VHH binders against o26223. Designs and how they scored, part 20

Target 1, 191 residues: o26223
Amino acid sequence: MKLLWTSQHIKVTVHIDGKVSKMDVLEAIKTRRSIRKYQDREVPEELIDKILDAAMCGPSAVDERPWHFIVVRNREMLEKIPEVHPYGAMVKDAPVAIIVCCDSSLEKIPGFWVQDCSIASQNILLAAHSLGLGAVWTGVYPLEDRVEGIRRLFSIPEHVIPFSVIPLGYPAENPGTRDLFDPDRIHLEKW

## First folded at step 1 (VHH)

Design d12 (framework vhh_vobarilizumab_d1)
Fold by ESMFold2-Fast, scan of step 1:
Structure d12 (fold): chain B 191 residues (1-191), chain A 124 residues (1-124)
Amino acid sequence: as target 1 above (191 residues)
Amino acid sequence: EVQLVESGGGLVQPGGSLRLSCAASGSIFSINAMAWYRQAPGKGRELVAGITSGGSTSYADSVKGRFTISRDNAKNTLYLQMNSLRPEDTAVYYCAASYEGTDWIESPYDRDYWGQGTLVTVSS
């Protein structure tokens, strides 16, 4: 069996002023906020493809890269997520959600898939923010009830572990930014 | 911004019980997820228990089966019933609010804390 992805599904998006916004990496990291309110506006497939490309570029223990992704656009399915995820109420109002999964058959070193999938999840959040979208990481693993609920809802095989559910959309809120630098958490040379 | 006032702390012997209360601003309480955090002497802040606006609950492994979080939306009050208290439970307890149904496992940046906390000391 062969699976092929093609760029013909990618749409070109331009800002109203004929320019795309530029954001350096440090700015993206410092200004990203959890966004839970979304405009009633479709997210182009091109942007989802860019976000997933970024998700797969994270470092991974022994280069195992165990991540798989489910892209959910179906409104009925998005509306069912809050039934199995107690803190996922905002997902039903999002135009799309990404479920980050670990394929345990790809794991080369026990336990590091958690860090791998955390890195992929954070890259999704940062990539979304850099593209003018808002997103939030809702936790699934290691809560057994949420893992089971999401697995059942999306027909996820037993050897695949749902890790996070990340709704995405054009933001309908602007919480601003925070200055979180705390020098008391930095120790020079020793504790 | 939500204002939160914690009460109900005190000195108890190991094996004892305490009920903490958190009084919150009016209509904001009924739509927010709420949580209890604690900070032990010489340690950082940690999540104890969370509850959604709809009443779904989550607990830290260290307190499961011993603590119960609940809310009374008519009274704009969050509770933490603490049973079978241990010396390790000694901490200042803070309540926290989120403006939407926020998962406490994700970013802490969406939580506002406004109380000075309430001290719980478990000692004989």
Scores: ipSAE 0.000, ipTM 0.211, lowest interface PAE 12.2, mean pLDDT 82

Design d13 (framework vhh_vobarilizumab_d1)
Fold by ESMFold2-Fast, scan of step 1:
Structure d13 (fold): chain B 191 residues (1-191), chain A 123 residues (1-123)
Amino acid sequence: as target 1 above (191 residues)
Amino acid sequence: EVQLVESGGGLVQPGGSLRLSCAASGSIFSINAMAWYRQAPGKGRELVAGITSGGSTSYADSVKGRFTISRDNAKNTLYLQMNSLRPEDTAVYYCARTGYHSKLYPTSEFDSWGQGTLVTVSS
C-alpha cells in the first residue's frame, strides 16, 4: 500500500487553485507561504534530495559555497528543537527538518556566508513549495543562545555555525495568497 | 515510482568473486547517492559501500580493498564487484537510494529497498 501513494505523489504537476498545472517560477515565488501545520505523513527521500540539490544551486561569493545541511527525521530530536528555539514549536510536529549550516573553513570572503546561507534557505522554501510541500524558515543566527543550543543538540563543531532550521512536510493549512506589491517603495532614477 | 532490482548473487567458494547489479527504474537515479547494504542471518542491515552521483566512494572497514562500488548513470544501474570473498560476507545484499546529506541512509517510506540477492560463501 505504501508503494501506491508514493507513486501517485512523485509527479511533475502541482494542483494550483483547483487546477493541475506545472508551477512556473513567478507563481512559486508569489504563492509560497510559511506553513507551520503538517500532515502526519512521511516525506519521501527523493523529494528531500531535490530540495537539497536546489539549495546548493544558489549564488555564492567567490564560489565559497560554505553551506552544509543536517537532515533530521528522528522524532525525539525534532521534539527537542523547541527547547533551544523558543518560537519553533511547529518543528516538533514536522516529519522532517533541514538545518542549514555554514562551515567557516570554506569561507573565503568574510561575512558573505550569511547571504549564502540565506539564499540556500530561500531555495529550500521555494523548492519545497514547488514539490507540494510546506515549510517555514525559523531563525537561528544571529541569536547566540539559539546558535549554541542547536550546536549542542546536534553535536555541531565549533567551526560550523547553524544558520536556520526549516521544518517541512505536506501542508495541513492553506493561508491563501497575499497581495504585497507597494508602488510607493519604487523610486525612478533617484530617491 | 522507484523500483530497485538486485541480481548477481549465488554460491561461491572462499577467495572467489561475484559482481552484483542493481537496476533502477522510474527514478532520478543519476542525481542520487546510492549504496549497498547487507543483512546476515540473525543480524541487522549494515552499510557495505556508498557512491555519490559524482562518483565519490566510501566503504565499510570490513570490505575495503576487496569490494568496488560503481555506477552507470546512462543505464540507471549500480554495481558491486566483490573480490576475495570470505565466509563472513555471506548475507542478502540490498541496494538503496540515499540522500545528498553527509550520511548515507535509506528510507522505507519509498521503494528504496529491493528484495535483495543472496550471496553464500562456503565450500
Scores: ipSAE 0.000, ipTM 0.129, lowest interface PAE 16.7, mean pLDDT 81

Design d14 (framework vhh_vobarilizumab_d1)
Fold by OpenDDE, second read of step 2:
Structure d14 (fold): chain B 191 residues (1-191), chain A 123 residues (1-123)
Amino acid sequence: as target 1 above (191 residues)
Amino acid sequence: EVQLVESGGGLVQPGGSLRLSCAASGSIFSINAMAWYRQAPGKGRELVAGITSGGSTSYADSVKGRFTISRDNAKNTLYLQMNSLRPEDTAVYYCAAVPDYSEGYWDTSERYWGQGTLVTVSS
């Protein structure tokens, strides 16, 4: 195994075969950060495939699996996303973005698709992190202006709802550590 | 208009402590995440610590264990307790309001800034 360090001192462990060492699930969850700066480096298709595979492994209501994914590598399209997404500025700097969508025709129970696509989106973030990539969840739904903006930009059918835009790439920043545990948010038996 | 005013900076010896304060005006403080940034001479501005409206904290690795960010919503005041100061902590420290609810969104150019307060760590 070879340890690689980015210019931002992000530790990445790579196997001899060039594969990034896998994190255990708790490590991935605890150490994941939103990454909004990326290296000028392409993300291999193999990694995207692994990320998408992970995205599709989450549970969904009644196993409806309503999610679709648009993989965007086109530079022009990436640069247009910030025009319709005010907090999507970093997308123009990413080598690739995944747009998570819901096909409403696949819903079996109304309304649970938000949970389904959230799970898929989180799995994308965790998978990316475990593979040595950085990503950030930029919310689209339920903000109408963003939903319609992304819809128009990518010619998404009316029955399909864009949910999130997730730029990803090799990290060019290290935001540091977080302390998110709050015992006051834990209630035993009763509120 | 949101105004942020930093205070508490000064000259301190290595190993010393300082407490920075940021007084915020307007309604932005109680509902938004707040953060401390710093800019050392010849370097870019970097995140030091952040705190969400809910009180969750984030720290740069370089200050973890030494600095503590906190907020008093009743006073509309953000604090940065800095202990075990080092020469490399020398910088102008800025308070920022981050009007984004996205997790970890600390680097937006649209945030509100204070004028900064100088911290010099020198023997």
Scores: ipSAE 0.006, ipTM 0.268, lowest interface PAE 11.3, mean pLDDT 85
Fold by ESMFold2-Fast, scan of step 1:
Structure d14 (fold): chain B 191 residues (1-191), chain A 123 residues (1-123)
Amino acid sequence: as target 1 above (191 residues)
Amino acid sequence: EVQLVESGGGLVQPGGSLRLSCAASGSIFSINAMAWYRQAPGKGRELVAGITSGGSTSYADSVKGRFTISRDNAKNTLYLQMNSLRPEDTAVYYCAAVPDYSEGYWDTSERYWGQGTLVTVSS
């Protein structure tokens, strides 16, 4: 399991790839799309480690950083996810998925773990995109049936809450970029 | 739990008009793009018109200027106003709910379909 290694082991990947240095932050944000179709090609563990390092760099309420991650590569386990997550049909076709979890024992301020795990999930999507991968956030929390289904499937302890399932891989679809700027949603000084 | 039920089909003469309705049950209507498809005998289903959750519309070239798609979110109902009907418009018309937010966490790749309503344009 290379996920037990420290972030130091992935420092070399930035220079080798060259790709992360070429995409600026605004470009990454504006061009990221949800990807639900993946090539039949494995994702290197080094890229997963880099993505998880990025996930842990997000801001966190009172720096509680309650996130834990499960990396799923086993085909049989990936194929079972759609049975407990109705909108996760694409997960069975992905080479890997990351399950973002909250360890409630690490929570310092009630309720903010949802925002913490949302930030971690978005960082996974952006990091994947910057590395030439595609990903999609499939929601688990706060739907109790999905939370319990994912918990049972991956032997997640009762004090840990599965938050999202993010399949990822090399993209097999290329959706265009959206122009979503809406000035009517911007209010100056007051509502 | 999404159910789509089409109505308003029937027999009309060339040049006539019909208004199709699609009643949707469940909250999925408010977040989904809605569309009308049609299937003529021996052909596949083809897109006729689409409307986003926000009301932006699109039309197939063959119906542009003759058909108008609209939605009533308060009634969870989709409409297709068909004017200047032609014999080649003869088909079973299907209501479809599609993911409106392709970036959404709750999206499925599956379309929700109604059972269809027959439109026959002939003298």
Scores: ipSAE 0.008, ipTM 0.234, lowest interface PAE 8.3, mean pLDDT 82

Design d15 (framework vhh_vobarilizumab_d1)
Fold by ESMFold2-Fast, scan of step 1:
Structure d15 (fold): chain B 191 residues (1-191), chain A 123 residues (1-123)
Amino acid sequence: as target 1 above (191 residues)
Amino acid sequence: EVQLVESGGGLVQPGGSLRLSCAASGSIFSINAMAWYRQAPGKGRELVAGITSGGSTSYADSVKGRFTISRDNAKNTLYLQMNSLRPEDTAVYYCATSKWYGTRSLPYEGDYWGQGTLVTVSS
């Protein structure tokens, strides 16, 4: 940048309801909200591909990158998710869901796959938001009943662990922005 | 689905005050960012003030320090307190629901609009 009198940042172009807006990375992070109500409108495959590309760009412990993804568009399958995930009721109303999985055979450092899959899940949420979509992270791991239920429902092998189910679509709600900055949680140089 | 009804407009002398209200649908109001827009005779609609569901506010430079936007989620009502009114504030005022996620910056143009309430500041 030649001029330093304004903030420097990476620009993100978002197309929402036919309107183009630009959102910097900080604004995208601060304005992302969990979205649980979706329009009855299909999400193009191209947008899912962009979201999954972003998901795989997260940092991973010793570059183990253990993540695998299942893209679910089948209405009957989406309607069965709430049966094995008690807080996943909104999934049946979403046009698509992504199941983030860990292939345990790719794990190089015990336990870090949880952080790897968490990073991938958050990148899905941010990428969806940047593309004008809404999404919500519904937890699967470490709840054994949910892990086993999702594994059986989607024929996931025993060595693969379903981590999260993320329904997404064009948002049919706008919960507004939260003011979450708390200076009492910041300690300078020592606790 | 979304219904917004404005009230509180009227005639006022320069330097006077008015309080506008916007009654909204219950479930939608609590989760949506809200804004006030205005349209003066012969001009386009302009954003006046915005408020997120969490209460963060933003204002157009022309009204900052004179107008206060607030919301009461329990009553499903959005307010605009207008002080030190000027003839140039004469306009139809619209309540709107932002179609984007709320932000701390000025909100985007509204997606859903009320019928409007007329404010006339007599010189």
Scores: ipSAE 0.000, ipTM 0.092, lowest interface PAE 20.5, mean pLDDT 81

Design d16 (framework vhh_vobarilizumab_d1)
Fold by OpenDDE, second read of step 2:
Structure d16 (fold): chain B 191 residues (1-191), chain A 123 residues (1-123)
Amino acid sequence: as target 1 above (191 residues)
Amino acid sequence: EVQLVESGGGLVQPGGSLRLSCAASGSIFSINAMAWYRQAPGKGRELVAGITSGGSTSYADSVKGRFTISRDNAKNTLYLQMNSLRPEDTAVYYCAAEITSDYFGEYSPTDYWGQGTLVTVSS
């Protein structure tokens, strides 16, 4: 964590996207970036609770709400995640990670759980961002090696499918903003 | 309202030790960075030591190897172990903290300061 100590103030270097302030939903969506570098700073449990609350507010097929969440703060476990997730290297540097899972026994319609867990995952990202945190969606499903790796590591039952691993922390990078609007992807009335 | 209260100051002989404490209380959502500052007579306030919520520490060169900053998050308390004290360490020591309060529904960090505790090192 980069700190500036002055005689008058304690300055904490935070990325602008990591500013702890209220923002409207469109701003949150438009300014959110994947954050893979984190400060040496703990994330309060209260923020995690808010994020998880948001994660559970998304729609699901026939209101099946199949999601479960594993909150991981243990350093040893965080450090092991990259061993089974090749693109999850940043997880070991995060103070906390959320693993989004699907309980297949809760499915009412087959196959929509992917959408449900995606919505939950995105809500985690947006909520984190709005609370001054950085996060990144590291995909687990549908890659079998990652699914089984995470399953074994966290002793996840067979009927429960790990979907994503989302490390969170106060951001230590500033990727900048993007303009992703593409009018060529918009078709009026027909293709 | 958030308050910081220092304690543990006093008179000590050169080479002696003191342990300062700073207790944070009030409407605290999260305590982020904390630090000790000091102000000697006729001098400006200067950083002594800082600590992040993650436990990373920093020290002024003048106190490295002699002072240790630590915190107990569960107790919302900051400590400064001062060993091998010198006359030049004589100062009022202030506790500072970046604290997030949810009192207003906003999570903007704010800097808070204690009233200070006097440390006098003299033979």
Scores: ipSAE 0.017, ipTM 0.294, lowest interface PAE 7.1, mean pLDDT 87
Fold by ESMFold2-Fast, scan of step 1:
Structure d16 (fold): chain B 191 residues (1-191), chain A 123 residues (1-123)
Amino acid sequence: as target 1 above (191 residues)
Amino acid sequence: EVQLVESGGGLVQPGGSLRLSCAASGSIFSINAMAWYRQAPGKGRELVAGITSGGSTSYADSVKGRFTISRDNAKNTLYLQMNSLRPEDTAVYYCAAEITSDYFGEYSPTDYWGQGTLVTVSS
């Protein structure tokens, strides 16, 4: 017997500057890929605003929400990021990058800001994907040389910690999707 | 550019052996982690075995004890020695160069996959 599956996914409709983006949450999570090649095409400010709104909606330890964001569109500044981030070469070719930062003065419990900023970073990647953009999370914290390099480059205060650099743009590559489900990592009732 | 060319696939009977080779062009081979993936008909690509630039190896549970991954950095060549082959090992085997990055971007294999070599295990 054949099981017939029809697409009955609940589609979230997002209106962006007259366009409609349709992707359910599970589809977005499963089909998001790191994108490192971008079209020579500007990303509208309203899409960045939607991405940052989504970034701030993640759960946060004791609701401390310590995240701050730097939006970088200046070509000269984007071209300098690879000088302080050895795996950030693709940033120079992106139309825009978001630097996720932690304001340590907002931290209510020590150490959980790392989880908070990780959640914000992943939300940026998912939101970008849902809006037809591509992005990649390039790691900054906890690598001290990168933290200090990014801090100096963007005049970030000592109490603020740069966490990640996320270039984004319209994708110029399609790496396809991955099948990552591994039942050996699931333990029922006990280890 | 990185180019990967697989060879060594073929038809073997259950219990037989094959050695797959992957020839890589360019200076990038010595610093990249390398891997073998396989894709059976109607299934996605799955990781079979991985090897770091330093020679540390990892294997899928289904092939542990039967397959051995190795590399020759001087020859820019990756190998997969396949012993005690089973019908379920039937697949197209792909060589991949993994960009081991310390950023959170997952490996993008798009430009660093070989064309694949077919392994058929049948009586």
Scores: ipSAE 0.022, ipTM 0.298, lowest interface PAE 4.2, mean pLDDT 82

Design d17 (framework vhh_vobarilizumab_d1)
Fold by OpenDDE, second read of step 2:
Structure d17 (fold): chain B 191 residues (1-191), chain A 124 residues (1-124)
Amino acid sequence: as target 1 above (191 residues)
Amino acid sequence: EVQLVESGGGLVQPGGSLRLSCAASGSIFSINAMAWYRQAPGKGRELVAGITSGGSTSYADSVKGRFTISRDNAKNTLYLQMNSLRPEDTAVYYCAGYDTSEWLGSYDHPFDYWGQGTLVTVSS
């Protein structure tokens, strides 16, 4: 039996045992939105584990898998992130944030780590959404001031590059759905 | 067993040029991605340049515009042309081979192949 659970502005389908039902992959992709308002509710560690598992399932260049993840729950640290990230204001309101990083020592081919960490970041967003959470990708790389700010704040080694900060929580907003399909962006066989 | 042997290192003045070579044995060279790494004194090993089996190249930001990675499949040789050398380029340079022919994706490659390295010293 599935129950429809309504949390403020977003409806989530849950199983009778309280577990959130898994979304179809296309549903997750199409309905995902950036969420910047969160409930005053803790995110279970189990969900974070599932999200991180998903984050590590993406492809990478030459299977280099250069990603590392910092899970931040400390309120003081969350509140400091906006000081070095001007567009990270919502992080202070989130119960948890994931910082996606690249360990450059794990690179096998230069420069593709950005794609690798992007894939990981997107998987975090999709997984979070499929689990009834809201998240937003706040870009760190390639802005030097943000990179260094996050580096200093979290004592990140020089060979490790912070890439994104992703706050997560139960959604306290519903931005609605978007239709972003644009056939003018599709070219057949040639430009 | 795949073996990689670097050569071409030496002492050069700032602004000078060197060309490194890596001779590869076995079947890995023609189908696998190759790369140059370097390790400066007191620093960790860092990736310098990479080249896919198809010839696509990438570079660390610190060497872009100065270094060129290339390969000759017929000779099973990887090259690194280094121009406009700087003191900070001083390092042992290593040739590396990867057991994959794809640029992206997930592969079970049990081995990374490394040469013994060649020393490049840039000093006035």
Scores: ipSAE 0.015, ipTM 0.318, lowest interface PAE 7.4, mean pLDDT 85
Fold by ESMFold2-Fast, scan of step 1:
Structure d17 (fold): chain B 191 residues (1-191), chain A 124 residues (1-124)
Amino acid sequence: as target 1 above (191 residues)
Amino acid sequence: EVQLVESGGGLVQPGGSLRLSCAASGSIFSINAMAWYRQAPGKGRELVAGITSGGSTSYADSVKGRFTISRDNAKNTLYLQMNSLRPEDTAVYYCAGYDTSEWLGSYDHPFDYWGQGTLVTVSS
């Protein structure tokens, strides 16, 4: 039906229902870009469910899987996020945002929850991209003012730590593909 | 938000010169590095030149010795001096930048801010 975006080597098309044509994993990783401009178009719950399923499939230290997610669609709440996150201005223009949190009571090995929640955040970005959506990871942890601001805004308990805020929607910009391969960062056998 | 506006493009003959400017406005974000990209018809966007806030520069092999990137931090302006222009330099030229604290705001680097572009045509 229509092209929502295209890279130099990869075309992504959508059905009438907004579903993305198949993209392989390597292509998804290489063509994912941060998207901060969104169409005025609702994201179906079915797609959010697929994204959250993917988010929970990442590796986790000692299989602790400490992640919890808050799905925010309420426009008034989305408009308040920039007040506690100065670089989250785009969130108020997104149809939905996902807040990735760590339940510290589930932590089995100290400190690895940061890696676990980073993996969940990246899986959200990749899954969104593969489904024809755009998203951006806005940082919360370890900035104490942002952590407490988000906690207060969404009534998050003290034992739960907000990690990232990820707005998402159908993309209204096409930044293109980056060539980021740097062989100087690869060492064979020894440094 | 930072807004980037390019100017200085136009039509030149092979061997000619042009100076592109990119004016940055807005004060929400600090920009630690800036770059010039170009996109020719039917081609991908490619990096032309980069400059840090301190003035360290890098260039694509295709433009080394011919192009010079510079910045005026007091005027918040980026420049690209293009000499010995070739037909293959024909493209829309974009300036781009990112926040020094990008890791504090959003995670995707390096260039979160883009201008609308300025067209450079080298006739042949």
Scores: ipSAE 0.000, ipTM 0.208, lowest interface PAE 13.1, mean pLDDT 81

Design d18 (framework vhh_vobarilizumab_d1)
Fold by ESMFold2-Fast, scan of step 1:
Structure d18 (fold): chain B 191 residues (1-191), chain A 124 residues (1-124)
Amino acid sequence: as target 1 above (191 residues)
Amino acid sequence: EVQLVESGGGLVQPGGSLRLSCAASGFTFSSYAMAWYRQAPGKGRELVAGISSGGSTSYADSVKGRFTISRDNAKNTLYLQMNSLRPEDTAVYYCARDYEGWSDSYTLEPFDYWGQGTLVTVSS
């Protein structure tokens, strides 16, 4: 038999006070955490569809919406990602990963695709969290070796730029929430 | 250069307590998330507890309620208070500068700064 899960993994829930609570937009933003440990459990296609719909609803410069997405479920392909992204080791243990890409042919304003793809990446993280999943953004652009490695691995055309790799799944860790509000970073009227 | 030096390990009986310390130097300690890892004999390293630059904490389920991570930014020191120790807590404990793992980081770098470790043995 194949043993895919052990008691060494952290038992995780995304419930507050042991019960599923209402998660509005502010709660989702404030309680989202990077999740790098996943249960050996498939993510339904319907949830991936909801996440990608949310990703495409972000604002973009002059409404250029330059993003394309590669959904990777193939275990062999997921296991090859750490070879071209050394710090993406958690990706091989995820049931699915989304690669956020920029199609440069859709760009209307030079350089703003980076912000556009950042917004799409964050929306993926927030949508995943709201649906009871965990995810983490692993950096690709602007690290040229990682961009080229991911391009080769997934046969991405020269006019398309891989931006981020986001593994996701049902969380197998609970890092808790953070209170990061720092009033010293807020300036009234002037610097 | 970046240095992390752990201390405070030792032999304790089940149910006992220990306080581990990690002295950090060579970087702006207050700006980084820090973590404690452990490695039991014959096993890989596992994350035990993390603390953000702002003081937010997180714990492995196996130690939650028993261990407390804290930091003193004025002394550039990380602490792990270990209570109600169990034989399965026997391990070498390492502090680490945490860019990944339990930190809410955008993943760019590994844990590349580790101390030499301090041995904790829980037995009668």
Scores: ipSAE 0.058, ipTM 0.482, lowest interface PAE 4.4, mean pLDDT 83
Fold by OpenDDE, second read of step 2:
Structure d18 (fold): chain B 191 residues (1-191), chain A 124 residues (1-124)
Amino acid sequence: as target 1 above (191 residues)
Amino acid sequence: EVQLVESGGGLVQPGGSLRLSCAASGFTFSSYAMAWYRQAPGKGRELVAGISSGGSTSYADSVKGRFTISRDNAKNTLYLQMNSLRPEDTAVYYCARDYEGWSDSYTLEPFDYWGQGTLVTVSS
């Protein structure tokens, strides 16, 4: 892997196989925004594959990797999600959504699956952003009504817990960037 | 597997013309913006031209009026017509896929795949 600088001062990480990093990690984190409006444009399968690959690269407790992913492109199903998820209205406008789930049978330590699936969800958001897509994390767990709604809608078995619904698409809005740094939230050595 | 394969490079005299091609495979070509980059010996890689999925084009100032980027979505092929070539155009030319879509802004790193490049040498 080699770092290249273009004449336009664009930093590009080039892999030996010709693959290039799309965005440095700090930039991805700092510039990512929740996107709730999407273009009438399909998301290529190749991008979804990359996103899912990223989703599975996060750490998990004792490497339990309890996550499963449901990729939803069916328009009828996308339109039904808001019926069981009050804050999922934008899902009906997205060309695709990823439902992150936990298979409880894969848990090695109880309770850490929430962290595991959170990491996976965040990786989806960051990967999507780095790939030029917009996404938003719509929380399902731990709200029982949403969990059960999504479970029924997608026939998810009892040992599998839907965790988040993440609609994705090419962004049709630009919320801008935010500076969320707050030094008052930093405590040195003690509270 | 995503593949980009450049061709058409070679030796040409100043004032001459070349047409580069980039054969794309392994992805929905029509859904992506594409670009040409070049890297001269001892220099950094620089943007030459870009084309959106919709066909909008942009050029580096150094090649405006001389180079034309185009695409044939039916053939999954990107082109760079290079006219009035100069010794300064000598470089390895790379085809790149832009996942976001072409923009006039150089603030992002929108390219995820590159070809192996094709050498263009402009010399008398």
Scores: ipSAE 0.009, ipTM 0.276, lowest interface PAE 10.8, mean pLDDT 86

